# Designs tried in a protein design chat: VH-VL binders against FYVE, RhoGEF and PH domain-containing protein 5 (Fgd5). Part 25

Target 1, 194 residues: FYVE, RhoGEF and PH domain-containing protein 5 (Fgd5), of Mus musculus (Mouse) (q80uz0r647to840)
Amino acid sequence: RALVIAQELLSSEKAYVQMLQHLSLDFHGAVLRALENVEQEGREPLAQEELRQGLRELPAICDLHQGILESLEQRLGDCGEGQPQVADIFLAREQEFEHHAAHILQFDRYLGLLAESCLLSPRLATTVREFEQSSQGGGQSMKHRMLRVVQRLFQYQVLLTDYLNNLCPDSAEYDNTQSALTLISKVTDRANES
Short names: E, the ipSAE of ESMFold2; O, the ipSAE of OpenDDE; V2, 0.75 times the mean of E and O plus 0.25 times the DockQ between their complexes.

## First folded at step 14 (VH-VL; framework fv_rovalpituzumab)

Design ri1 (from rh4 with heavy chain Y103I; at its last look DockQ between E and O 0.60; V2 from the best seeds 0.67)
Fold by ESMFold2, look of step 14:
Structure ri1 (fold): chain C 194 residues (1-194), chain A 126 residues (1-126), chain B 107 residues (1-107)
Amino acid sequence: as target 1 above (194 residues)
Amino acid sequence: QVQLVQSGAEVKKPGASVKVSCKASGYTFTDYGMNWVRQAPGQGLEWMGWINTDTGNPYYADDFKGRVTMTTDTSTSTAYMELRSLRSDDTAVYYCARDSPYINPSGTYHWGMDVWGQGTLVTVSS
Amino acid sequence: EIVMTQSPATLSVSPGERATLSCKASQSVSSNVVWYQQKPGQAPRLLIYGASTRATGIPARFSGSGSGTEFTLTISSLQSEDFAVYYCQQYNNWPYTFGQGTKLEIK
């Protein structure tokens, strides 16, 4: 029951990390390559400098979820029965979840900076188009890709709530899962205010 | 002035290959993707593929994958399309067309082929 | 692959009249439609992008509308130079796809 939900958390985290790797490594790298010629000729325009700064949170988000995935694989790969113990994986990463909140609070600004930078740089616009239209980009706009980052946090709320409802109420894992839900709710409440 | 100038008409036999050139001038060649589009006599337009002119990464329509190769030469601002194993139904005018963005600051992106080459007639007959 | 279907195949109208050309996508393309004009022996000319925005230098008598799956090009007060073939094209996804064309003829 609880174990089934914990396995679902693991499998969905693996799919999410694969998506994040394409976004944070491939897209970010493509943006840096498109901006390289401007940097070589002198100081970059302020909009393009700010775009590079605004995208810095994507690698940190990817690192967070790679760590979560590795921990889930250890806990659930080594334990095939009994009550699973996964809530502390989230609790140990409170500061790293701050990267999610900071990124979400700046979401409109990052999208605006990307649009401004693309308006000023047809090469960047072309690079974004190639990424969006390739099979690895999935044909989705940058807005939709960034929304998927936020949506995972809400998916955690659903999964951990279902998990909590299938734990013994007087167990340590029940208490830890309540604490993990409180942490995630704080992050999602901040995102909704933005 | 922004323009695309293509190589001249070609007459080929079935089974041969053709390579059409498209030279850009009046703009920065590597800033825009390049489409290739063909039109058989009296027929409509058919997209063949797109190439990133900066990196040389090509993307082909499925009907042409395996028979077409798209390349660029950034030193001469020239795009190339080579079609192999020609058939008589490959007789068409072949166009290059620049893929241009239209973007507003709010993040809405649109695309259009705003600059076209004059077209290259390729006739395949025996 | 997104199929673009134009209607009618041929439209016969007199100069000074209004022409209405239709384009239907097999699935939603949002507003990601362009319209081209092509005269005999010439390359296509970009008229409208984003379903409704005129390209630079296109006369005000050309207008576009629609979103999702249904799109319309309207030419008010037709001029003699407007008799040509018109194509819609979606750019929502690769492969880019064109409608089969609508030939606008003098009645």
Scores: ipSAE 0.620, ipTM 0.885, lowest interface PAE 0.9, mean pLDDT 85
Fold by OpenDDE, look of step 14:
Structure ri1 (fold): chain C 194 residues (1-194), chain A 126 residues (1-126), chain B 107 residues (1-107)
Amino acid sequence: as target 1 above (194 residues)
Amino acid sequence: QVQLVQSGAEVKKPGASVKVSCKASGYTFTDYGMNWVRQAPGQGLEWMGWINTDTGNPYYADDFKGRVTMTTDTSTSTAYMELRSLRSDDTAVYYCARDSPYINPSGTYHWGMDVWGQGTLVTVSS
Amino acid sequence: EIVMTQSPATLSVSPGERATLSCKASQSVSSNVVWYQQKPGQAPRLLIYGASTRATGIPARFSGSGSGTEFTLTISSLQSEDFAVYYCQQYNNWPYTFGQGTKLEIK
């Protein structure tokens, strides 16, 4: 049962990373290019910089989850029918989850700034429109897509809790999984405070 | 003055291809997406596709996928639409139309085709 | 795709009278509807966006209303230059789709 849950974790991580790659590699770059144009026009440079900094977390978050995905693939590929070891994948990346914390804390602010910037820049508005309408995005708004980044942490809580419930309580993996859940909870608690 | 100027009328045989141009002026070409819309004689408007003039990335209506290619030349502020394997039912006036964002007092984003080319008649006949 | 259906196909109205044009979407498009006017031999002209906002230069006699699936274009007092074909279009989702048009003709 624990293995099955771990496999679900892997499967969902693959899908999530694909979404993140689209945000990080395509959308992020496109927005930055559009913002450069706005800056050249001398429009609200401070707000634009704040938006840039807010969006800068996306590549870092993408890198984090790419690493998680790679590690999950390796661990689950190596364990065969044995007990998987996946909790330490999260624990080893505790520092990187600070990018998630930043994303959560700045979420409303940078979305607001994005909207405002779109009012000032037809190019940016067009860029955002394209991504919202693209099949890759499933027709979801940028707000929803950015929210998915936050939601993934809650999914981790659910999946890892289910994983925990199917582990031997006296196992090292059990203890590590509890630690991983604590780590994720610390990050998600910031979402509730915002 | 903001305007779109299209190429002249075309007469083609079935199976041939046609490429229509749309030159933009009076605004920054790459700031706005471009739509292509056609209208058969006595019929309504049909959306063919949209292109990001900044990136060149096109999005086609399903009915035209495989037969249509939309491109841009940013150096000349010109959008192009090529339609291949022409049929008699492709006879229509083809329009380019700028896709413009708007904001209501409520702060909601809206869109509309606010600038249109004069249209290009393409006649397909044997 | 979202299907936009306009009614009636033809509307005959006298100058000075009120004209009401209907547009129905096959699914909710929120307020993401535009209206165009097209005169013979001319390209369409943007009238209303966001279902209810007049484009720049559009006379006050033109008004739009509706949300979700039901939309209406109203011309309060028809002028001679208002006799044309009117199209609704949704921009909620690609592909953009137009109604079949309503021909407004003089009675």
Scores: ipSAE 0.761, ipTM 0.911, lowest interface PAE 0.5, mean pLDDT 92
ESMFold2 (binder alone), look of step 14: mean pLDDT 94; pTM 0.951

Design ri2 (from rh4 with heavy chain Y109F H110T; at its last look DockQ between E and O 0.78; V2 from the best seeds 0.69)
Fold by ESMFold2, look of step 14:
Structure ri2 (fold): chain C 194 residues (1-194), chain A 126 residues (1-126), chain B 107 residues (1-107)
Amino acid sequence: as target 1 above (194 residues)
Amino acid sequence: QVQLVQSGAEVKKPGASVKVSCKASGYTFTDYGMNWVRQAPGQGLEWMGWINTDTGNPYYADDFKGRVTMTTDTSTSTAYMELRSLRSDDTAVYYCARDSPYYNPSGTFTWGMDVWGQGTLVTVSS
Amino acid sequence: EIVMTQSPATLSVSPGERATLSCKASQSVSSNVVWYQQKPGQAPRLLIYGASTRATGIPARFSGSGSGTEFTLTISSLQSEDFAVYYCQQYNNWPYTFGQGTKLEIK
């Protein structure tokens, strides 16, 4: 059932936005302040600048997905019968999505850069530790959270493929979902570049 | 020399409060979290909590919530632990200990308390 | 809260012999265990971190092993200065928790 899959897209987007908000509002600010302290001490390796620039994209990435979530809530909150219509939500944001997707796909690399920066900065290591330990549940590592940032793009591909397989082939939503999958596949295919 | 120097021994009555100081030297105080650990006579070690020395954000073990307050003064590189409503079973040596990161071969960080204060004996008796 | 259980409570051995101290966690802590040594009247001393890595200045006769829930500290040739109380601690999660200690004493 297409509706069940669309509801899964909504619920998973809500969870993703909540995670992005936590990273964007709490973690990213603390990390950037810790990296600035290293810079003030005259030690800003090229890796730290790359990490800083990647993390500065988090607020914009969060805003994009907040917009997607709000549209999903509107579309599925009013769906009392009939086929859901959600694919155009992604198509309407095609340029923004493509613009940010390269940074989203780099979050596993940013995890490595963060680890390297922590070797040089005990303050940064302490900041990451506090964030890891102070979070709800207490046990999820920063690694797990940052990997979920990149996993979302692949999750969209899986969800939209399953959604497409449960739509009427003659519908506009079927055509729109094919277009949204093409958009997502273009982005995820770049993940396979060296 | 990296060191933590604590305030002297205290003798208190039940119901009173005690505030132990821990002055850091030889390293950047705000780069590392600070643990407080106590040890009753003849007993093992008990973690009381952790404080971010840069922000002052404290995190308390459940057994001490409501009775303990941890603070810092970054201008003097000093951490403080105050324990209120003292009971006779609060008689213990109280330690501050720096929370230090170590890189391990697996590519993740490990953590250990590598620098300890000398301990502050707090005796609670009527 | 993760409970750390040490055994034995007291271990009597002769100098020059090998001591084996055990520590069990109530749930998996991966390799997130440290070992401390404490002599009477002194603060604890960090020996082993990451379950198996010796801290700076710790003699090679000390070794740690284990992962998940079971951990071991081995002292391969006991010296007179090694008779002390040993604590394991997990740092996987707050609250940090310690084992109750193993007293290593001269037989």
Scores: ipSAE 0.546, ipTM 0.837, lowest interface PAE 1.4, mean pLDDT 85
Fold by OpenDDE, look of step 14:
Structure ri2 (fold): chain C 194 residues (1-194), chain A 126 residues (1-126), chain B 107 residues (1-107)
Amino acid sequence: as target 1 above (194 residues)
Amino acid sequence: QVQLVQSGAEVKKPGASVKVSCKASGYTFTDYGMNWVRQAPGQGLEWMGWINTDTGNPYYADDFKGRVTMTTDTSTSTAYMELRSLRSDDTAVYYCARDSPYYNPSGTFTWGMDVWGQGTLVTVSS
Amino acid sequence: EIVMTQSPATLSVSPGERATLSCKASQSVSSNVVWYQQKPGQAPRLLIYGASTRATGIPARFSGSGSGTEFTLTISSLQSEDFAVYYCQQYNNWPYTFGQGTKLEIK
């Protein structure tokens, strides 16, 4: 049962990373290019910089989850029918999850700034529209897509809790999984505070 | 003055291709997407596709996929629409139309085609 | 795709009278509806965007209303230059789709 849950974790991580790659590699770059145009026009440079800083977390978050995905693939590939070890994958990346914390804390602010910037830049508005309408995004708004980044942490809580419930309580993996859940909870608590 | 000027009327045979141009002026060409819409004689409007004039990335309606190619030349502020394997039912006036964003007080954006070319008649006949 | 259905196909109205045109979407398009006016031999002209906002230069006698799936274009007092074909369009999802049009003719 624990293995099955771990496999679900892997499967969902694959899908999530694909979404993140689209945001990080395509959307992020496109927005930055559009913002450069706005900057050249001398419009609200401080607001634009704040938006850039907010969006900068996307590549970092993408890198984090790419690493998680690679580790999950390796661990689950190596364990065969045995007990997988996946909890330490999260624990080893505790520092990187601070990018998630930043994303959560700045979420409303940078979305607001994005909207304002779109008012100033038809190019940016066009860029955002293109991504919202793209098939890769499933027709979801940028707000919803950015929210999925936050939601993934809650999914981790659910999946890892289910995983925990199917582990031997006296196992090292059990303890590590509890630690991983604590780590994720610390990050998600920031979402509740915002 | 903001305007779109299209190429002249075309007469083609079935199986041929047609390429219509749309030159933009009076605004920054790459700031706005471009739509292509056609209208058969006595019929309604049909959306063919949209192109990001900044990136050149096109999006086509399903009915035209495989037969249509939309491109841009940023140096001349010109959008192009090529339709291949022409049929008699492709006879229509083809329009380019600028895709403009409008702010909705609700905090969202809506859109509209605020600038249109004069249209290009393409006649397909044997 | 989202289907936009306009009614009636033809509307006969006398100058000075009120005209009401309907547009129905097959699914919710929020307020992302545009209305165009097209006169014979001319390209369409943007009238209303966001379901209810008049485009620049459009007379106050034109008004749009509606949300979700039901939309209406109203001309409060028809002028001679208002007799044309009117199209609604949704901008909610690609592909953008137009209604079949309503021909507004003089009674």
Scores: ipSAE 0.770, ipTM 0.911, lowest interface PAE 0.5, mean pLDDT 92
ESMFold2 (binder alone), look of step 14: mean pLDDT 91; pTM 0.929

Design ri3 (from rh4 with heavy chain D54E; at its last look DockQ between E and O 0.81; V2 from the best seeds 0.70)
Fold by OpenDDE, look of step 14:
Structure ri3 (fold): chain C 194 residues (1-194), chain A 126 residues (1-126), chain B 107 residues (1-107)
Amino acid sequence: as target 1 above (194 residues)
Amino acid sequence: QVQLVQSGAEVKKPGASVKVSCKASGYTFTDYGMNWVRQAPGQGLEWMGWINTETGNPYYADDFKGRVTMTTDTSTSTAYMELRSLRSDDTAVYYCARDSPYYNPSGTYHWGMDVWGQGTLVTVSS
Amino acid sequence: EIVMTQSPATLSVSPGERATLSCKASQSVSSNVVWYQQKPGQAPRLLIYGASTRATGIPARFSGSGSGTEFTLTISSLQSEDFAVYYCQQYNNWPYTFGQGTKLEIK
């Protein structure tokens, strides 16, 4: 059953990475281009820079999860019907999860800045509109999509907890999974404090 | 002055194609998306699609998918709409219309077609 | 797609009187509705956006209200130039969809 949960983790990670790629590559790039136009008009350069910095976490988060996905694919492909080893995939990337922390802490601020920037730039507003209306986004608002990034950590808590409950308590994987859950909880706790 | 100027009336036979142009002036062309809307004689308005004028990425209504192509030329600030495999029921006035955002103090944006071309009559007859 | 239904199809009103036009959406579109005016031989003109906000240059006698699925355009005191066809449109989701229009004619 642990393997089944690990497979669910993999499948959900694939879907999540696809969403992130759209955010980090398409949306992020388009927004940056639009912001350049706003800067040329000399309007609120500090606010624009803050928005740019906030959005910069998206590519980093995308890279993190692409790595997780690749590792999951490899681990689950190699284990066959045996006990999977997936907890260390998260532990090895502890530092990279700080991008999630930054995303959570800046969430309300950069969304506000995005809205304000759209006021100043019809191009940016158009870009956001296109992104929200695109089929890949399922018609979800940008706020909703950005929130999904935060929600993925909570999904990890749920999935890894289920995974833990199906492991032998005396196994190394059990201990590592507990450590991974602790890692994720540290990041999500910041979300609750915001 | 902000305006959209469309190409002249067209008469086509069934099975032919028509390409309508829409030249923008008085504003930055690539700052706003462009809609295409048609209106058959004595009928209502029908949305055909929307194009991102910066990227050239189009979004078509399902009824027109496969038959319509929307493009832009940023160097001339012109949007184009090509409709292929014309039928008699394609007889209509075709409009380009700028898609404009409006800020709501609540933090949301509203949209409206605030600038329209004068329309292009396309007549399809055997 | 979201279906917009306008009523009545034709509305006959005397100059100086109030006109009330209805628009219904097949599903909730929040306040994401616009109203257009179209006169014969002319392109549509934007009147109201966000269900209730007048576009620039639109007289105060025009007002919009509603949210969700029910929307109303009101002309408080009809002027001779107000007799035209009026369309509602939702921009909540692609594809954009229009109502079939209400013809406002002089009684």
Scores: ipSAE 0.759, ipTM 0.910, lowest interface PAE 0.5, mean pLDDT 92
Fold by ESMFold2, look of step 14:
Structure ri3 (fold): chain C 194 residues (1-194), chain A 126 residues (1-126), chain B 107 residues (1-107)
Amino acid sequence: as target 1 above (194 residues)
Amino acid sequence: QVQLVQSGAEVKKPGASVKVSCKASGYTFTDYGMNWVRQAPGQGLEWMGWINTETGNPYYADDFKGRVTMTTDTSTSTAYMELRSLRSDDTAVYYCARDSPYYNPSGTYHWGMDVWGQGTLVTVSS
Amino acid sequence: EIVMTQSPATLSVSPGERATLSCKASQSVSSNVVWYQQKPGQAPRLLIYGASTRATGIPARFSGSGSGTEFTLTISSLQSEDFAVYYCQQYNNWPYTFGQGTKLEIK
C-alpha cells in the first residue's frame, strides 16, 4: 500500500514538472525577452527589475522538482519486493524549498508589478494574453496559475501523510517521512499566515 | 495613421483555397496580436482565430481548425489567412482586426478590436 | 464555448429617444464584454470595452453596464447616425464569441 502511494507521488510529480516547465521556460522566458526589448529604448523602472528578480524563483522551483522527479524515478524504477525509500529525497533538498517560501511570500506583489509593466510594453501585454488564453484550462488567471505552483506542497502533505500511515512505525523510513512532513509544513505555514 | 489594408475580393469554386493578406501600417506590428473575423452576407460576426504576430503562433476556432492557416511576415508587417477546402457557406467578408489592450486603473486588463481592415469579400460558387 | 445572445433582434425607436440593447452570456464573463457598431458596407467600430468604458471618440450618449452574464448598451437621445447594427462580444476566453446582433431602426 506504501508502494502504491509512492508510485502516485511519482506519477503526480511528472505532471507537476510538465506544468512547471511551461511556466518557467515558456512564460518566464517570454517575459524576460520582452523586458530586454524595453531596455533598448530607455532606462528600466525599478519595478521592472524587482519583477525580473521575483520571476527567477520559477526556474529555481522547476530545477528543484526536476531533481525530485529524477530521484523518484531512480528509486521506484528498480521496483522490487522491498519497501520504498523516498523521504530522504525531500530532506536532501531543504535549502531548495526556500524558493517555494519566497514564491508564497511575494507572488501577489509580483503579479501587481507584472500588470504595471504591461503599461510600458504592449508586447508584454500580448505575451501575457497569449499565455493566459493558450494554457490548459483556458482563461485561467495568472494568480490562479501562481497558486498552482504552491498547491503541490499541500499535495505532498496529503500524499506523505497517507504514505506514513502505511509504514511500519519502527522503520527508518517512517522517521524520515515525519521529518519530510515537518520540512514541507514549515514552507506551507507561510501561506496559512498570509 | 494606424491602419490595416486587406487584399481584394476573390471568387472561388468549392474545394479551392483562398489566401487573404492584411498589411499593417502606423504602429509596431509585432506588439499586438491579430484576429481574423468573418461575416456571411446578412449575418453576424464569427471569430476565426488569433495569431501572435511576433512569434507566428496561431490559435484557431474549432470550426476552422484543420482548414485554416494563419501566418505573418514581420519584414512587411503583413498577416495572412488561408482557408482551404472552400464550401458555399464560406462566402463571407473576411476581416483582420488588431487585438489591443486597455488598462483599467483598478488593475484589470481589457481587450478590444480597435483597428479593423476594410474587409475582403470571398465568394464561393459552383 | 460561451454563447452570447442579444435581444431584441430588431429595435424600432424614434430619434431623440432612448434605446436599450441587451446581451446575455451563457456563463459568467465577468466584465469582459465589448460593444461594436456596424453600418452597412463598413467594418465594425469599437464603442465600449470592459462592459462600461467608452472607447476614444465615442459620444457620451453611449453607455454600457453589466457584469457576469447580463449586459446592456444604452443610447440616450438617439441621433440619425446611431441607426445601425450593434454586436456584443465576450473576450473572457478564446474562442471570442459575438452576439447575433441587434438592428436599431427608425420607428
Scores: ipSAE 0.573, ipTM 0.853, lowest interface PAE 1.2, mean pLDDT 86
ESMFold2 (binder alone), look of step 14: mean pLDDT 91; pTM 0.927

Design ri4 (from rh4 with heavy chain T108E; at its last look DockQ between E and O 0.65; V2 from the best seeds 0.70)
Fold by OpenDDE, look of step 14:
Order: C-alpha cells, then structure tokens, then sequence
Structure ri4 (fold): chain C 194 residues (1-194), chain A 126 residues (1-126), chain B 107 residues (1-107)
C-alpha cells in the first residue's frame, strides 16, 4: 500500500510540475516583459519591482518540484517491488521550501499588485487574459493557479500522512516521513497565519 | 485618433484563399489583442479567433481550425487573417476588432471590442 | 462553447418608448457580457461592458443589467438613431460567442 501511495505522489507531482512549468516559463516571462513596458512609462516603479520580486519565487518553486519529480521517478523506478524511499527527497530540499513560504506570505500582496498593474498596462492585462484563457490553464483564474502552488503543500501533508500510515513504525522511512511532514507543516503553518 | 483600417473587398473562387489586412493607428499596436469576427449577409456575428499582437500567438475558434491563420506585423502595426479552402458559405464581411480591457471600481476586469475595422467583404462564388 | 440566446428576434417600438432586450447564456458567465449596436452597413459599436457599464460616449438612456445567465439591455426612451440590431456577447470563456441579435425597428 505504501508503494501505491508513492505512485500517487509521483503521478500527482508530474501533473503539478506541468502546471508549474507553464506558470514559471510562460506566464512569468510574459509578465516580466509587460512590466518592462510599464516601467518605461514611469508608472509606479516600486510597485512593479515588488511584483517582480514576488513572482521571482515561481521559477525557484518550479525548480524545486522538478527536482522532486526527478528524484521520485528515480526512486520508484529503482525500488521494484520493495519498500520505496521517498521521504528523504523532501528533507534534502528543506531550504528550497523557503520559496514556498515566501510565496504564501506574499500571495495577497503580489496578486493585488498584479491587478493594479493590469489597470495601468493593457499589455499586461492582455497577457494575463491570454494565460487565464489558455487551454493549458483549464480556464482557471490567475489567482486560482497561484493558489494551487500553496495547495500542493497541503496535498503533500495528506499524501505523506497516508504514506506514513502504511509504513512500519520501526523503519527508517517512517522516521524520515515524520520529519518530512514536520518540514511541510512548518511551511503550511505560515499560510494559515497569513 | 484610434482606428483600424482593413483591406478592400475580395472576390474568390471556391477552394481559393483570402488574406485580409487590418492596420492599426492611434495607439500602441502590441498593447491590445486583436479579434477577427465575420458576418454573413443578413446574419449575426461570428467570432473567428484572437491573436496576441505582442507575441503573435493566435487562438482560433474550432470551426476555423486548420483553415485560418492569424498573423501580425508589429513593424507596420498590421494584423492579418488568412482563410483557406474557401466555400460559398464563407461569403461574409470580415472585421478586425481590438480587444480592450476595462477596470471597474469593484476590482474586476472586463473586456470589449471597442475599436472595429470598417469590414472587408469577401465573396466566394463560382 | 457557451450559447447566447437573444429575445425577441424583432422588437417593434415607437420613438420615446422603452425598449427591453433579453440575452440568456447556456451557462453562467458571471457579469462578463458586452452589448453591441450595429446599424446597416456599419461595424458594431460597443455599448455596454461588464453587463452594466456604459462605454465611453454612450448615452445614459442605455443601461445593462443581469448576472449569471440572464441579461437585459434597456433603452429608456428610444431615439430615432437607436433603431438598429443589438448583439450580446460573452467574454467569460473562449471562444467568444454572440447572440443571434435583436432587431429594434420602428413601430
């Protein structure tokens, strides 16, 4: 059963990474280009910089999860029918999860700034519109898509808890999984405080 | 003055292709997406597609996929729509229309086609 | 795609009277509806966006209302220049879709 849950973790990570890639590569780049145009017009440079900084976390988060995905693929490919080892994948990337914390803390602020910037820049508004209407986004709003980044951590809590419940309590993987859950909880707690 | 000026009327045979141009002036061309809408004689409006004038990325209505190509030339602030494999039922006035965002005090963004070309009549006849 | 249905197809009204045009969406489009006016031989003109906001230069006699699936365009006191075809359009999702139009004619 633990293996089945790990496989679910992998499959959901694949889907999540695809979404993140779209956010990080396509949307992020397009927004930055549009913001450059706004800056040239001399409008609210500080607000634009703050928005840029907020959005900078997306590529970092994307890189994090790409690494997680690659590691999951490798671990699950190598374990055959044996006990998978996946908890350490998260533990090894503890520092990278700080980007998630930053994303959560700045979430409302950069969304507000994005909206304001769209008011000032038809180009940016058009870019956001295209992204929201694209088939890859499933017609979801930008806010909803950005929220999915936060929601993935809660999904980890659920999946890893299920995984834990199917491990031998005396196993090293059990202890590591508890540690991984603690790590994720520290990040998600910041979300609840915001 | 903000305006869109389209190319002149076209007469084509079935199976041929037509390319309609739409030149923008009075605003920054790449700041706004461009819609193409057609209207058959005595009929309603039909949305054909939308193009990001900055990136050149088009989005077509399903009914036109495979037969339509939308492009832009940023150097001339001109949008183009090519329709291939023309049929008699493609006879229509074709419009380009700027897609403009509007902000309301409630913080919501809305959209509307606020600037239209004068239209280009394309007649498909044997 | 979202289907927009306008009613009636033709509306006959006298100058100075009130005209009410209906537009229904096959599914909720929130307030993401725009109204256009089209006169013979002319391109459409934007009247209302966001279901209820008048575009720049549009007379106050034009008003829009509605949300979700039911929308209404109202002309409080018809002027001679108001006799035309009116279209509603949703911009909630691609593809954009138009109603079939309502022809407003002189009674």
Amino acid sequence: as target 1 above (194 residues)
Amino acid sequence: QVQLVQSGAEVKKPGASVKVSCKASGYTFTDYGMNWVRQAPGQGLEWMGWINTDTGNPYYADDFKGRVTMTTDTSTSTAYMELRSLRSDDTAVYYCARDSPYYNPSGEYHWGMDVWGQGTLVTVSS
Amino acid sequence: EIVMTQSPATLSVSPGERATLSCKASQSVSSNVVWYQQKPGQAPRLLIYGASTRATGIPARFSGSGSGTEFTLTISSLQSEDFAVYYCQQYNNWPYTFGQGTKLEIK
Scores: ipSAE 0.783, ipTM 0.926, lowest interface PAE 0.5, mean pLDDT 92
Fold by ESMFold2, look of step 14:
Structure ri4 (fold): chain C 194 residues (1-194), chain A 126 residues (1-126), chain B 107 residues (1-107)
Amino acid sequence: as target 1 above (194 residues)
Amino acid sequence: QVQLVQSGAEVKKPGASVKVSCKASGYTFTDYGMNWVRQAPGQGLEWMGWINTDTGNPYYADDFKGRVTMTTDTSTSTAYMELRSLRSDDTAVYYCARDSPYYNPSGEYHWGMDVWGQGTLVTVSS
Amino acid sequence: EIVMTQSPATLSVSPGERATLSCKASQSVSSNVVWYQQKPGQAPRLLIYGASTRATGIPARFSGSGSGTEFTLTISSLQSEDFAVYYCQQYNNWPYTFGQGTKLEIK
């Protein structure tokens, strides 16, 4: 049962990394391009520098999850007969999860700045529309897409709790999974407070 | 005045191609996406696709993918739609229409085609 | 793709009366519906966006309502110039799709 949950962790991580890559490369790049075009035409949106920096944590978040994905693939591809060992993958990257915390603290501010800038600039509104309609899950607002960045941590809590409940309490993997849950909970507590 | 002016009517034979132009004036062309919509005689409206007028990135409805090419020329503020391998059921009025945001400060975007070209009749007959 | 279904196909009403046009989406589109008016030989004219918000210059006798899958356009105190075909369109996602139209005839 533990292995089935670990496989779900892997498959959902693949989907999450794909989403992060599209958001970090495609959307952020398109916004920066639109800001450059507006600047060249002398019609700058308010708070242009804060908008440029608003997704600054996303490349590091993408790197973190790419590493998690690679480790999950290696561990679950090699697990032929035994209980999986995945909790240390998260523990080894404890400091890197601070990028999620930093992103959570900026989340509502960025959405507000983007909305205000789109009100002042049809170019930015058009850019956001193009991304929303051309990407996976077409028609979803940018707010909903940005919420999925944060949602992954709550999904980890659910998956790792279920995983923990299917491990022997005296195993090292049980202890490590408890520690991984504590790590994730510290980061998600900032989401609840913001 | 904000307007879209399209090229004139065309008569084509099956298997030919047609290229319709749509010249924008009175607004910044590259700030708004452009839709192409057609209407067969006595029938409703059918969306053909959308193009980012700044980057030239086109997006086509599946029914037209492979037969349609949408382009822009930002120096003349003109959008183009080319439909290839014409069939008799392609006889229609072809419209360009600006895709305009209606923004609510509460964070909801609404969209409407507020500026339409006058339409270009394309007749396909043997 | 989201199918938009309008009813009735033709609606005959007398001047001064109230007309109610219906539009149904095959799946939820939230409030992402536009209504257009099209007169013979002309391009469509934007009337209502966001299901209920009148575009600039549209008379107050035009009103829209609905959310999710059910939408209505109401014309109170119908005028002779309101003879036209009316289309609903969803913009929740590409491809944009239109209802088949309701022809409003003055009785």
Scores: ipSAE 0.646, ipTM 0.883, lowest interface PAE 0.8, mean pLDDT 87
ESMFold2 (binder alone), look of step 14: mean pLDDT 93; pTM 0.947

